# VH-VL binders against a5use3: the designs that were tried, part 34

Target 1, 222 residues: a5use3
Amino acid sequence: MVIHAIVPVKELHRAKQRLARVLDAHERRALSLAMLNDVLVALSYSPVSRIIVIGRDVETGHTARAHGAAFVIDQSAALNDALHQAAADIPDHAAALVAPSDLPLLGAEDVIALTCISGDKPGVAIAPAHDGGTNLLLVSPVVGWTFLFGPDSLTHHIAAARQRHLPVHLLRLPHLERDIDDIDDLIWLAQQPGDTSAQRLARMFLERKGAQLWQSSDMPPH
Key: E = the ipSAE of ESMFold2; O = the ipSAE of OpenDDE; V2 = 0.75 times the mean of E and O plus 0.25 times the DockQ between their complexes.

## First folded at step 16 (VH-VL; framework fv_rovalpituzumab)

Design g1 (at its last look DockQ between E and O 0.82; V2 from the best seeds 0.68)
Fold by OpenDDE, look of step 16:
Structure g1 (fold): chain C 222 residues (1-222), chain A 117 residues (1-117), chain B 107 residues (1-107)
Amino acid sequence: as target 1 above (222 residues)
Amino acid sequence: QVQLVQSGAEVKKPGASVKVSCKASGYTFRSYAMHWVRQAPGQGLEWMGWINTYTGKPTYADDFKGRVTMTTDTSTSTAYMELRSLRSDDTAVYYCAKDIGWGMDVWGQGTLVTVSS
Amino acid sequence: EIVMTQSPATLSVSPGERATLSCKASQSVDSYLAWYQQKPGQAPRLLIYDASYRATGIPARFSGSGSGTEFTLTISSLQSEDFAVYYCQQWYDWPYTFGQGTKLEIK
């Protein structure tokens, strides 16, 4: 099965706004790009045939091309419209993997696991978020599919799949279920095992700011 | 060779409507948004709005909301801008321009619209 | 809307000399700033995007700098074909507003 990965990237100046209290604009941009880098690295080692990054920032484009990914300029402010735009170049019968850029702990093994659970037959595989959202979406074939990211996107994507008589496969990936949007999330990220670009940056920022590391009670369910 | 070719000059009476066309060539039409910018005689540039050429969804500047309609025909790679309820201060050269996300890299030759009684 | 203010309104410079044009934003636009050149009777031409990147085919004598609210377009050595009107435009938020322009004329 041929898989094309789509990585939507929010405008950098609008990213991680909740961290504005502790990180300046430059630091937030750096963090966002670090996360994008981590996602692209993970995808590069995965069985995807092509990576498509969609966004509007020059730096996003540079980062995409540095990893050998295609860069598509986003024409809209809506995620789902962007996804459809990016999917326009994907062959009708190929699979599409949607991976947001703010999954700093994404690994190639996660993508492989998702592809394995889906198999070679038509179907939809989803890694859900803790809040009813969608962290990863694998759709085969992509033709005719409508992306429904947003609130309760897990339910919406499942319903869409069933409407098309496609089997649905769910894969729980707890290490991906937490968004990195506020200071608690940043602390959490820094405390997780591993040494991704985003983790290193988070640790550096927290150290620089004099923040204390402590356990968060807002952990995703296992 | 990327090109935008606009329709010819128009002369209109106050209260009338004008529809300017912009035919794109040399690139994938649906991959880049199209902007519309106008310039009154001897004045600066004014951004009117843009249209998502993939979805067809337009976004207008507030000053033109209610009077302007931007559309596309993907089969002919053509963008259209219609301005209604024309008045004398709408006299200007109207440009279509191709988006690159952080600027407009290709412009049409412009279409002069003259509104006079 | 974000207001873009260019200065000076008119700049008189001799060929071969350096020209410096200013563009200021009413609020921070980060690096989301483009510069255009327009000659009489012609459509504008993109010079600089993202504050400091030259568009394709633009000579090296053109350079952009700045971030936040203050930006500068510099022409290191003016050529005869460089005398024109220059506009800045912010791409930070809708509407994507232009400055009022700076006319660069021969001294």
Scores: ipSAE 0.535, ipTM 0.820, lowest interface PAE 1.2, mean pLDDT 93
Fold by ESMFold2, look of step 16:
Structure g1 (fold): chain C 222 residues (1-222), chain A 117 residues (1-117), chain B 107 residues (1-107)
Amino acid sequence: as target 1 above (222 residues)
Amino acid sequence: QVQLVQSGAEVKKPGASVKVSCKASGYTFRSYAMHWVRQAPGQGLEWMGWINTYTGKPTYADDFKGRVTMTTDTSTSTAYMELRSLRSDDTAVYYCAKDIGWGMDVWGQGTLVTVSS
Amino acid sequence: EIVMTQSPATLSVSPGERATLSCKASQSVDSYLAWYQQKPGQAPRLLIYDASYRATGIPARFSGSGSGTEFTLTISSLQSEDFAVYYCQQWYDWPYTFGQGTKLEIK
């Protein structure tokens, strides 16, 4: 199976806005780039033959090229439109893997597991999210596929596969069941086992906020 | 190698319309959005909008919405901007420019549109 | 919309000297700021993007700095070909507005 990965990246200044209550713009930008870096590392050690990053920031492009990924300028703010744009560069007979940039606990073994359950035959493999969404989507072949990320996307992708008479394979990957989008997700990420770039940054930011609390109260920093 | 070549100068009367073409070469046309920017004589640059060349969907600055139509023809790698209900203060050089997400790296040579009765 | 204000309107400088041009945004645009050069009768040319990166083929004497609301373009050791009008443009959100321009002219 020839697999092209698509990693869609939101404009950095629009990303992680719920974190603005605790992280400034520079910190949110750094976190987003660290998560992207972790996803690209995982993909580079997986059986993916090509990585396509689609985004609209200089530093997103620099990060993509540093990992040997192609960088495509996103002409749209809409996720599914960006995915269709990036998929246009994938040969019709190849498979597409969609991996969001905010899954910093992604490992190469997750991609391998996803490809193994689908085999070398036409089909759709999905790692569901906790909230009824889609963490990873592998579709083979990519030609004619309609990406339906968003609320209830698991159900929508299963229905799309059924309409195209493609078998569906589900793989639960609990360590990926949260996107990192708010303060609770950041705390959760910091608490998980592991040592990804995003985890180290999350721990540093949370410890810094604890140190600031110490300067305002009698409680010591973490 | 990358080049944007625009159609020639136009003289129009108030109330008419004008359609400026912008032919791209040396790059994959559908991979980069196209901006339109105008410049009145002796004045600064004014962003008019851009068009997504993959979907064909335009986005217009508020001052032009309702009067402007931006389109593409992917078979000829050409973008078009049509401005309707022309007024004398629409006299300007109109530029197309290639989007790269953080700037416009290649510009057309400009098309002078003169609106005069 | 985000208003970009350039100063000064005109800057008179001798060749070989340093020129510093300012651009202020009505709200933070983070680092999403481009600079263009425009010579008479020509289209603008991209000089600087993302506040501080030089575009391809732009000489090292051009440098950009700043973030948030205040940005500068610096031209060290001014050359005769550098006398032109300079525009900043924010890339934070559409409409992608330009400053009104700074004319750099020979003293």
Scores: ipSAE 0.736, ipTM 0.870, lowest interface PAE 1.2, mean pLDDT 91
ESMFold2 (binder alone), look of step 16: mean pLDDT 94; pTM 0.953

Design g2 (at its last look DockQ between E and O 0.87; V2 from the best seeds 0.72)
Fold by OpenDDE, look of step 16:
Structure g2 (fold): chain C 222 residues (1-222), chain A 117 residues (1-117), chain B 107 residues (1-107)
Amino acid sequence: as target 1 above (222 residues)
Amino acid sequence: QVQLVQSGAEVKKPGASVKVSCKASGYTFKSYAMHWVRQAPGQGLEWMGWINTYTGNPTYADDFKGRVTMTTDTSTSTAYMELRSLRSDDTAVYYCARDIGWGMDVWGQGTLVTVSS
Amino acid sequence: EIVMTQSPATLSVSPGERATLSCKASQSVDSYLAWYQQKPGQAPRLLIYDASYRATGIPARFSGSGSGTEFTLTISSLQSEDFAVYYCQQWYNWPYTFGQGTKLEIK
């Protein structure tokens, strides 16, 4: 199975706005790019044949190219439209893997697990989010598929698969289910095992902020 | 060679409509949004709107909403801008320009539209 | 909408000298700022994007700096072909508004 990965990236100035009380604009941008980096690293070590990053920021483009990924300029204001735009370059009957850029704990093993559960036959494999969303979506073939990211996207994608008479495979990946949108999430990220770029930044930020504003109990373990 | 070629100059009466074309070549038309910018004689640049060439969905500046329609023909790699209910102050050079996410890197040669009674 | 204000309206400089053009935003636009050059009878040309990156084919004498609400375009040593009108444009939010332009003329 030939898999093309699509990595949609939100505009950096709009990313992680809920962290604005703790992180300045530069720090939020850095965190977002670090997460993108982590996702691209994971995909690079996975059985993905091609990576397509779609966004509008210069730095996003630079990051994509640095990892050998294609960069598509996003013309849309909606995620699903962006995904369809990116998918336009994917050959018919090839598989598409959608991996959002804000999954800092994504590993190659996660992608491999998703591909394994899906197999070589037509089908849809989904790693659901904790809130009924979709963290990862693997569709084979991508031709004719309609992306339905957003609220309750898990249910919507399952329904779409069934309408196309495609088998659905679900893979729970708990380490990916939590979004990094607020200070609690940032603390959580810093406390998880591993040493991704995003984790390092999170720990650095929290240490810096903790020295200034937070109690010792709020500091992440090293 | 990447280029945008626009239609020729137009002379219109007040109340009439004008439709300017912009033919793209040298690149994948649907991969880049198209902007429309106008410039009145001796004045600055005014952003009118842009169109998603992949979906065909336009976004207009408020000043032009209701009077402007942007469309594309992907089969001919051509973008169109129609401006209706023309007034004398619509006299300007109208440009199409390719979007690269953080700027307009390729421009048409411009189309002069003159509105006079 | 975000209002972009350029200054000065007209800048007179001699060939070989340094020119400094200012662009201010009514609110922060981060680094989402582009500069264009327009010569008489021609379409604008992209010079700088993302506040500080030179577009393809743009000479090194052109440089952009700034972030937030204050931006500067600098031409280190003016050449005869550099006398033109310069526009800034923000790409932070729709509508993507332009400054009113600075005319760079020969002193």
Scores: ipSAE 0.690, ipTM 0.871, lowest interface PAE 0.8, mean pLDDT 94
Fold by ESMFold2, look of step 16:
Structure g2 (fold): chain C 222 residues (1-222), chain A 117 residues (1-117), chain B 107 residues (1-107)
Amino acid sequence: as target 1 above (222 residues)
Amino acid sequence: QVQLVQSGAEVKKPGASVKVSCKASGYTFKSYAMHWVRQAPGQGLEWMGWINTYTGNPTYADDFKGRVTMTTDTSTSTAYMELRSLRSDDTAVYYCARDIGWGMDVWGQGTLVTVSS
Amino acid sequence: EIVMTQSPATLSVSPGERATLSCKASQSVDSYLAWYQQKPGQAPRLLIYDASYRATGIPARFSGSGSGTEFTLTISSLQSEDFAVYYCQQWYNWPYTFGQGTKLEIK
């Protein structure tokens, strides 16, 4: 199967807004780029033949090109429109894999597993989110597909597959089911096994903030 | 060679409309949004809006909503800006410019629109 | 709307000298700031993007710096062709507003 991955990237200054209470704009930008890096690393070790990053930031483009990915300027800043724009660059007979840029624990093994349950046959494979959303979507063939990410997107994508008479395969990937959107998520990410770029950055941010609080307390540094 | 070529200068009366064209060449037209920017004589640059060239959906600056229409013809790689209900203070050079997400890297040569009675 | 304010309005300098142009935003625009050069009778030309990166073909004597609300364009060794009007523009959020311009002229 010929698979083109699409990685949509939100404008960096709009990303991770809920983290603004604990991370400044430069820290949130760095975290978003680290997550993108981790996703691109995972995809580069997977059976995808091409990676398309779509976004609107200079450093998003630099990160994409550093991994040999194509970079497309996002004209809409709306997720589903961006996905349709990127998919126009995919041959009709090929498959599209949508991988969000904010899954810092994504591994090549997850992509391989998703492709294996589809086989080399027409169909839709979905890694659902725990809240009724979609973490990963593989569609084969991509021609004529309508992307419906957002609230209840699992249900909407299943319905879209039915309308096209494509079989649907669901694969639960529990380590991907938590988005990194607030301080509790950042702490959780830092505590997970592994050493992704996003994890290293999360640990560094939490150490700095702990050290800052510690320097103003009665307890001396160790 | 990336190039934007605009239609020629126009002289209009107050209350009329003008439609400026911007022909793109040397790149994939639908891959980059198009901005419209104007500059009154001796004045600075004023952003008017932009159009998504893949979907055809425009976004207008508030000062121009209701008077401006931006469209594209993807078959000819051409963007259009129409400004209606012209006033004398609409006298300006009107530019199209290609969006690259962090700047406008290629500009048309400009179209002078003069509004006088 | 984010207001971009440039200073000075006019800067008179001699060829071979250094020019420093300022741009201030009414709120943080992070690094989302572009600089343009416009010579009389010409369209603007992109000089600097994302606050500090030179656009393709722009001579090294042009440099940009700053983040947040305050930005600087520096021209380190002025050439005769550098006397023009310079505009900053924020790319943080539409409407993508311009500063009012700084005219750089021969003293």
Scores: ipSAE 0.639, ipTM 0.846, lowest interface PAE 1.7, mean pLDDT 91
ESMFold2 (binder alone), look of step 16: mean pLDDT 94; pTM 0.951

Design g3 (at its last look DockQ between E and O 0.82; V2 from the best seeds 0.74)
Fold by OpenDDE, look of step 16:
Structure g3 (fold): chain C 222 residues (1-222), chain A 117 residues (1-117), chain B 107 residues (1-107)
Amino acid sequence: as target 1 above (222 residues)
Amino acid sequence: QVQLVQSGAEVKKPGASVKVSCKASGYTFKSYAMHWVRQAPGQGLEWMGWINTYTGNPTYADDFKGRVTMTTDTSTSTAYMELRSLRSDDTAVYYCARDIGWGMDVWGQGTLVTVSS
Amino acid sequence: EIVMTQSPATLSVSPGERATLSCKASQSVDSYLAWYQQKPGQAPRLLIYDASWRATGIPARFSGSGSGTEFTLTISSLQSEDFAVYYCQQWYDWPYTFGQGTKLEIK
């Protein structure tokens, strides 16, 4: 199965605004780009045939190209419209993997697991978010698919799949189920195992600002 | 060769409408949004709005809302800008320009629209 | 809307000399700032994007700097073909407003 990965990237100046009281604009941009880097690294080691990054920032474009990914200029502020735009040149028979850029703990093994559970037949595989959203979406084939990211996107994507008589496969990936939106999330990220670009940056920021690390009890249920 | 070619000069009466065309070539039309910018004689550049060439959805500057309509024909790779209820102060050169996310890198040659009684 | 203000309105400089043009934003636009050159009877041409990156085909004598609310376009050694009107434009949010322009004329 040929898989094309789509990585939508929010405008950097609008990214991680909830961290504004802790991180300045430059730091938030750096964190966002670090996360993008981590996602692209993960995808590069995964069985995807092509990576398509869609966004509007120069640095996003540079990062995409540095990883050998295609860069599409986003013409819309709406995520789903951007996804459709990015998917426009994906062959009809190919699959699409949507991987948001703010999944700093994404690994190649996660993508492989998702592809394995889906198999080589038409279908939809989803890694749910903790809040009923969608962290990863694998659709095969992508032709005719309508992206429904947003609130309760898990339910919406499942319904869409079933309307098309496609089997649905769910894969719980707990390490991906927490968004990095506030200081608690940043602390959480820094405390997780591994040494991704985003983790290193988070640790540096927290150290620089004198923040204490606490155990987080705000883990999503699995 | 990437280029935008606009329709010819127009002379209109007050209250009339004008529709300017912008034909794109040398690139994938639907991959880049299209902006419209005008320039009154001896004045600066004024952003009018832009259109998503993939979806066809336009966004207009407030000063033009209600009077302007931007459309595209993907089959001919052509963008259109219609301005209605023309006034004398609408006399200007109207430009289409290709969006690259952080600037307008390709411009049409401009279309002079003269509004006079 | 974000208001862009350029200064000076007119700048007179001799060929071979350095020209410095200013652009100020009413609020921070981060680095989302472009510069354009327009010669008489011609469409504008993109010079600089993201405040400091030269567009394709733009000579090295053109440089952009600044962030937030203060930006500068510098032409290190003016050539005869550089005398024109220069506009800045913010890309932080629509409407993507232009400055009123600076006319660079020969002294």
Scores: ipSAE 0.820, ipTM 0.904, lowest interface PAE 0.6, mean pLDDT 94
Fold by ESMFold2, look of step 16:
Structure g3 (fold): chain C 222 residues (1-222), chain A 117 residues (1-117), chain B 107 residues (1-107)
Amino acid sequence: as target 1 above (222 residues)
Amino acid sequence: QVQLVQSGAEVKKPGASVKVSCKASGYTFKSYAMHWVRQAPGQGLEWMGWINTYTGNPTYADDFKGRVTMTTDTSTSTAYMELRSLRSDDTAVYYCARDIGWGMDVWGQGTLVTVSS
Amino acid sequence: EIVMTQSPATLSVSPGERATLSCKASQSVDSYLAWYQQKPGQAPRLLIYDASWRATGIPARFSGSGSGTEFTLTISSLQSEDFAVYYCQQWYDWPYTFGQGTKLEIK
C-alpha cells in the first residue's frame, strides 16, 4: 500500500482561539506549530510514503519543509476543499491518510495500527473523534473519494464508504479524542506520558503562570 | 519566467460591462489563487476579490458584490474579471496578481479601463 | 474590514540616507503584513511578507518590522531607484486591505 498523508493546517491566527483566555497570541501560535511538528514526527516514523502539508502561513511552510514534507498553499476557506486540493496529486491507486495538525499525542504506532486494519486491501479506516467527528481517516484507494469532515463526519464517511462498497474499520484511540481548548486541557496534556513538543510547551506555559501567580499573590501559593 | 499577461486597455460608456483577461504562464495555474486589485488615477490600491483556481470559487469585496464576476479557464490558464454597470468612478487600472498565501508575488501589467460619457 | 493607515503621506529623503515608513492596522493583524513598492506606470512589487521576510530578489537594504497593529518598513542607504510609492497590506483576514500609500521622494 502506498500512502500519502495529508496534514491540513488552519491559519495560525484562527487556531486555538478558545485558549485566548489563558494564552496570548504568540503562545497559541507556538503551541499550534509545536502540535504540527509532533504530528509530522509521528508521520515520519510511520509507513507513509509522502507527507503533504496544506496551509497558508509562512511558518507552517517552514515546518513542513524541515520534515521533508511537501507544502501546498491552501486556496480555500473550507477544510474539505483544502483536502481535495492536496489530494489532486495523489495517484489514483494510492491511499490517502488525513491527519489533523492538532493531535499532540499522535504516535507512529497509531498510524501503523490504522494502516494494518485494512490488511493492505481496499477500505476505509477511521479513528473517531469524541463529538461524532473524524480524527484520522485512511481511504484506499483515494480515487473517487469525497472528504466530508465537519459535523457528524464519522456518520458521513461511513455512508460514503458504503456507497463505494468499501469495508469500514473503526479504531478508537482515546488519547487522540481530547481537544486542547482550555486550561484544564492544557494541564491534562502536560500530565500525559511523553515528551512531545506540545507537551514541553504546555509544561513551560503552566510553570510560567504558576510563577506569575506567586509573584502577584497577596498570600503565598496554596 | 512566471508571468501574468492581461488584455489591453478598454474605453467604455457608463452602464456597460468590461471583461479583463489574465493569462498565466511559467507555473501551475491551479496551485495558486488569483487576486484582482484596481487603482484609480492618482489613488491607492483597492482589493476587489480573489478566485480559487482549483475550485473556481470566487470571493468578492463587499463594494463589488453584485457587479463583479471572477472566473477561470484552467485549460488556457486564464483568469477573468468582469465588472458590470460601469460608472465613471470605475475608471482605473485593473491588476491580476498571484496569491502565495502571505502576499501577491507576481502581478500582471495592468489593464486601463476608462469609463466616460 | 481592517483599515490600514500609512504615515507619512509623503516622505522626502536624500539618497544614501535612511527612510522609515509606518503602517498602522485598526486591529491586530499579528505578523500578517506585506509591503509593496510601486514605481510610476508599473505594477506593484512585493518587498516584504509576514512583516519581516524579504521577497525573492529584494536587496538587503529593505527591512520590515512590527507586529500587532504597528509596522515599519525601513530602507537603509537609499538608492535612486527606491523613490516610489510604498503600500502595506494586511493578510490577516479578507478583504485583504491596503494602506493608502506613502510616497518616497528625493529631497
Scores: ipSAE 0.616, ipTM 0.843, lowest interface PAE 1.8, mean pLDDT 91
ESMFold2 (binder alone), look of step 16: mean pLDDT 94; pTM 0.950

Design g4 (at its last look DockQ between E and O 0.86; V2 from the best seeds 0.00; counts 0 for: grease 19 > 18.9)
Fold by OpenDDE, look of step 16:
Structure g4 (fold): chain C 222 residues (1-222), chain A 117 residues (1-117), chain B 107 residues (1-107)
Amino acid sequence: as target 1 above (222 residues)
Amino acid sequence: QVQLVQSGAEVKKPGASVKVSCKASGYTFKSYAMHWVRQAPGQGLEWMGWINTYTGNPTYADDFKGRVTMTTDTSTSTAYMELRSLRSDDTAVYYCARDIGWGMDYWGQGTLVTVSS
Amino acid sequence: EIVMTQSPATLSVSPGERATLSCKASQSVDSYLAWYQQKPGQAPRLLIYDASYRATGIPARFSGSGSGTEFTLTISSLQSEDFAVYYCQQWYDWPYTFGQGTKLEIK
């Protein structure tokens, strides 16, 4: 199965706004780019044939190209429109993997696991978010698919798959289920095992700001 | 080679409408948004709006809302800008320009629209 | 909308000399700023994007600097073909507004 990965990237000046009280604009941008870097590294070691980054920032473009990914200029602020734009050049028979750029703990093994559970037949594989959203979406084939990211996107994607008579495979990836949106999330990220670019920055920022590490109160139950 | 070729000069009466075309070549039309910018004689540049060439959805500057319509024909790689209810102060050179996310890297040659009674 | 203000309105400089053009934003636009050059009877040409990156084919004598609300376009050694009107434009948010322009003329 040929897989094309799509990495949508929000405009950097709009990213991680909830962290504005703790991180300045430069730090938030750096964190976002670090997360993008981590995602691209993970995808580079995964069985994807091509990586497509879609966004509107110069730094995003630079980061994409540095990793050998294609860069598409986003013409819309709407995520789903961007995804359709990015998917336009994907061959009809190929699969699409949507991986948002703010998954700093994404590993190649996660992508491999998702591809394995889906198999080589037409189908949809999803890694759910903690809030009913979608962290990862693998669709095969991508032709004719409508992306439905947003609130309750898990349910919407499942329904879409079933409407097309495609089997649905769910893969729980607890380390990916938490978004990095606020200070608690940043602390959480810093406390997780590993040493990704985003984790290093998180730890540095927290130390610099004099913040203490606390146990997260809203971790996924599994 | 990227090229944007616009339609010829127009002379209109007040209250009339004008439709300017911009034919793109040398690149994938739907991969780049198209902006419209005008310039009155001896004046600066004024952003009018832009259109998503993939979806066809336009976004207009407030000053032009209700009077302007931007469209595309993907089969001919052509963008259109129609301005209605023309006034004398609409006399200007109108440009189409390709969006690259952080600037306009290619411009049409401009279309002079003269509104006079 | 974000208002872009350029100064001076007219700048007179001799060939071979340094020219410095200013562009100010009514609010922070981070680095989302472009500079354009326009010669009489021609369409504008992109010079600088993201405040400091030269567009393809732009000579090294052109440089951009600044962030937030204050930006500068510098031409290190003016050539005869550099005398034109220069515009800044913010790309932080639509409407993507232009400055009113600076006319660079020969002294």
Scores: ipSAE 0.857, ipTM 0.923, lowest interface PAE 0.6, mean pLDDT 94
Fold by ESMFold2, look of step 16:
Structure g4 (fold): chain C 222 residues (1-222), chain A 117 residues (1-117), chain B 107 residues (1-107)
Amino acid sequence: as target 1 above (222 residues)
Amino acid sequence: QVQLVQSGAEVKKPGASVKVSCKASGYTFKSYAMHWVRQAPGQGLEWMGWINTYTGNPTYADDFKGRVTMTTDTSTSTAYMELRSLRSDDTAVYYCARDIGWGMDYWGQGTLVTVSS
Amino acid sequence: EIVMTQSPATLSVSPGERATLSCKASQSVDSYLAWYQQKPGQAPRLLIYDASYRATGIPARFSGSGSGTEFTLTISSLQSEDFAVYYCQQWYDWPYTFGQGTKLEIK
């Protein structure tokens, strides 16, 4: 199976806005780029034959090229339109893997597992998200597929596969289901095993903010 | 080599319409959005809008909504901008320019549209 | 809509000297700023993108800096071909507005 990965990346100034309560704009930008780097590292150690990053930032393009990924300029389309735009460069008979740029604990073994449950035959493999969405999607072949990310996307992708008479395989990957949206999520990320770029930043940010909170308080937090 | 070649100058009366073409060559047309920018004589640059060349969906600046239509023909790698209900203050050079996400790297030669009674 | 304001409107400088052109945004545009050069009768040419990166073929004497609301284009040693009008443009969100321009003229 020949697999082309698509990594859609939001404009960096729009990413991780819920973290604005705890991280400034420079910190959120750095975290978003670190997560992208971690996803690209994981994909580069997987059986993916090509990586396509689609986004609209200079630094996103630099990060993609540093990993040998192709970079496609997002024409300000919605997520699903961006995915179709990126998929236009994938040969009809090949598979497409969609991996979001904000999965800081993605490993090559997750991608390998997803490819293995499909075998070398036409089909759809999905790693569901916590909320009824889709964290990873592998479609073989990509030709004629309609990407339906968004609310209830797990159900929508299963229905799309059935309409095309493609078997569906589900793979639960709980370590990919937590969004990094607040200080508790940063703490959780920092505590997980590993040494990804995003984890190193999370640990650094928490140490800086902990020192500042301690200096400004008569009592420690908790 | 990337080139954007625009249609020739136009002279119009108030109330008429004009349609400017922009023929692209030297790159994959559907990979880059197209902007339209105008410049009145002796004045600065004014962004009019852009069109997604993969989907064909345009986005217009508020000042032009209702009067402008931007389209593409992917089979000829050509973008079009039509401005209706022309006024004398629409006299300007109209440019197409290729989007690269953080700037416009190639520009057409410009099309002078003169609106006079 | 984000308003871009350039200063000065006109800058008179001798060849070989340094020119400094300013661009202010009405709200933060982070690093999403481009600079263009336009000579009479010609289309604009992209000089700088993302505040500080030189476009392909742009000489090293051109440099951009700034972030947030204030940006600067510096030309470290003016050449005769550098006398033109310069525009900034924000790329933070549409409408992608331009500044009104700074005319750089020979003193």
Scores: ipSAE 0.749, ipTM 0.878, lowest interface PAE 1.1, mean pLDDT 91
ESMFold2 (binder alone), look of step 16: mean pLDDT 94; pTM 0.953

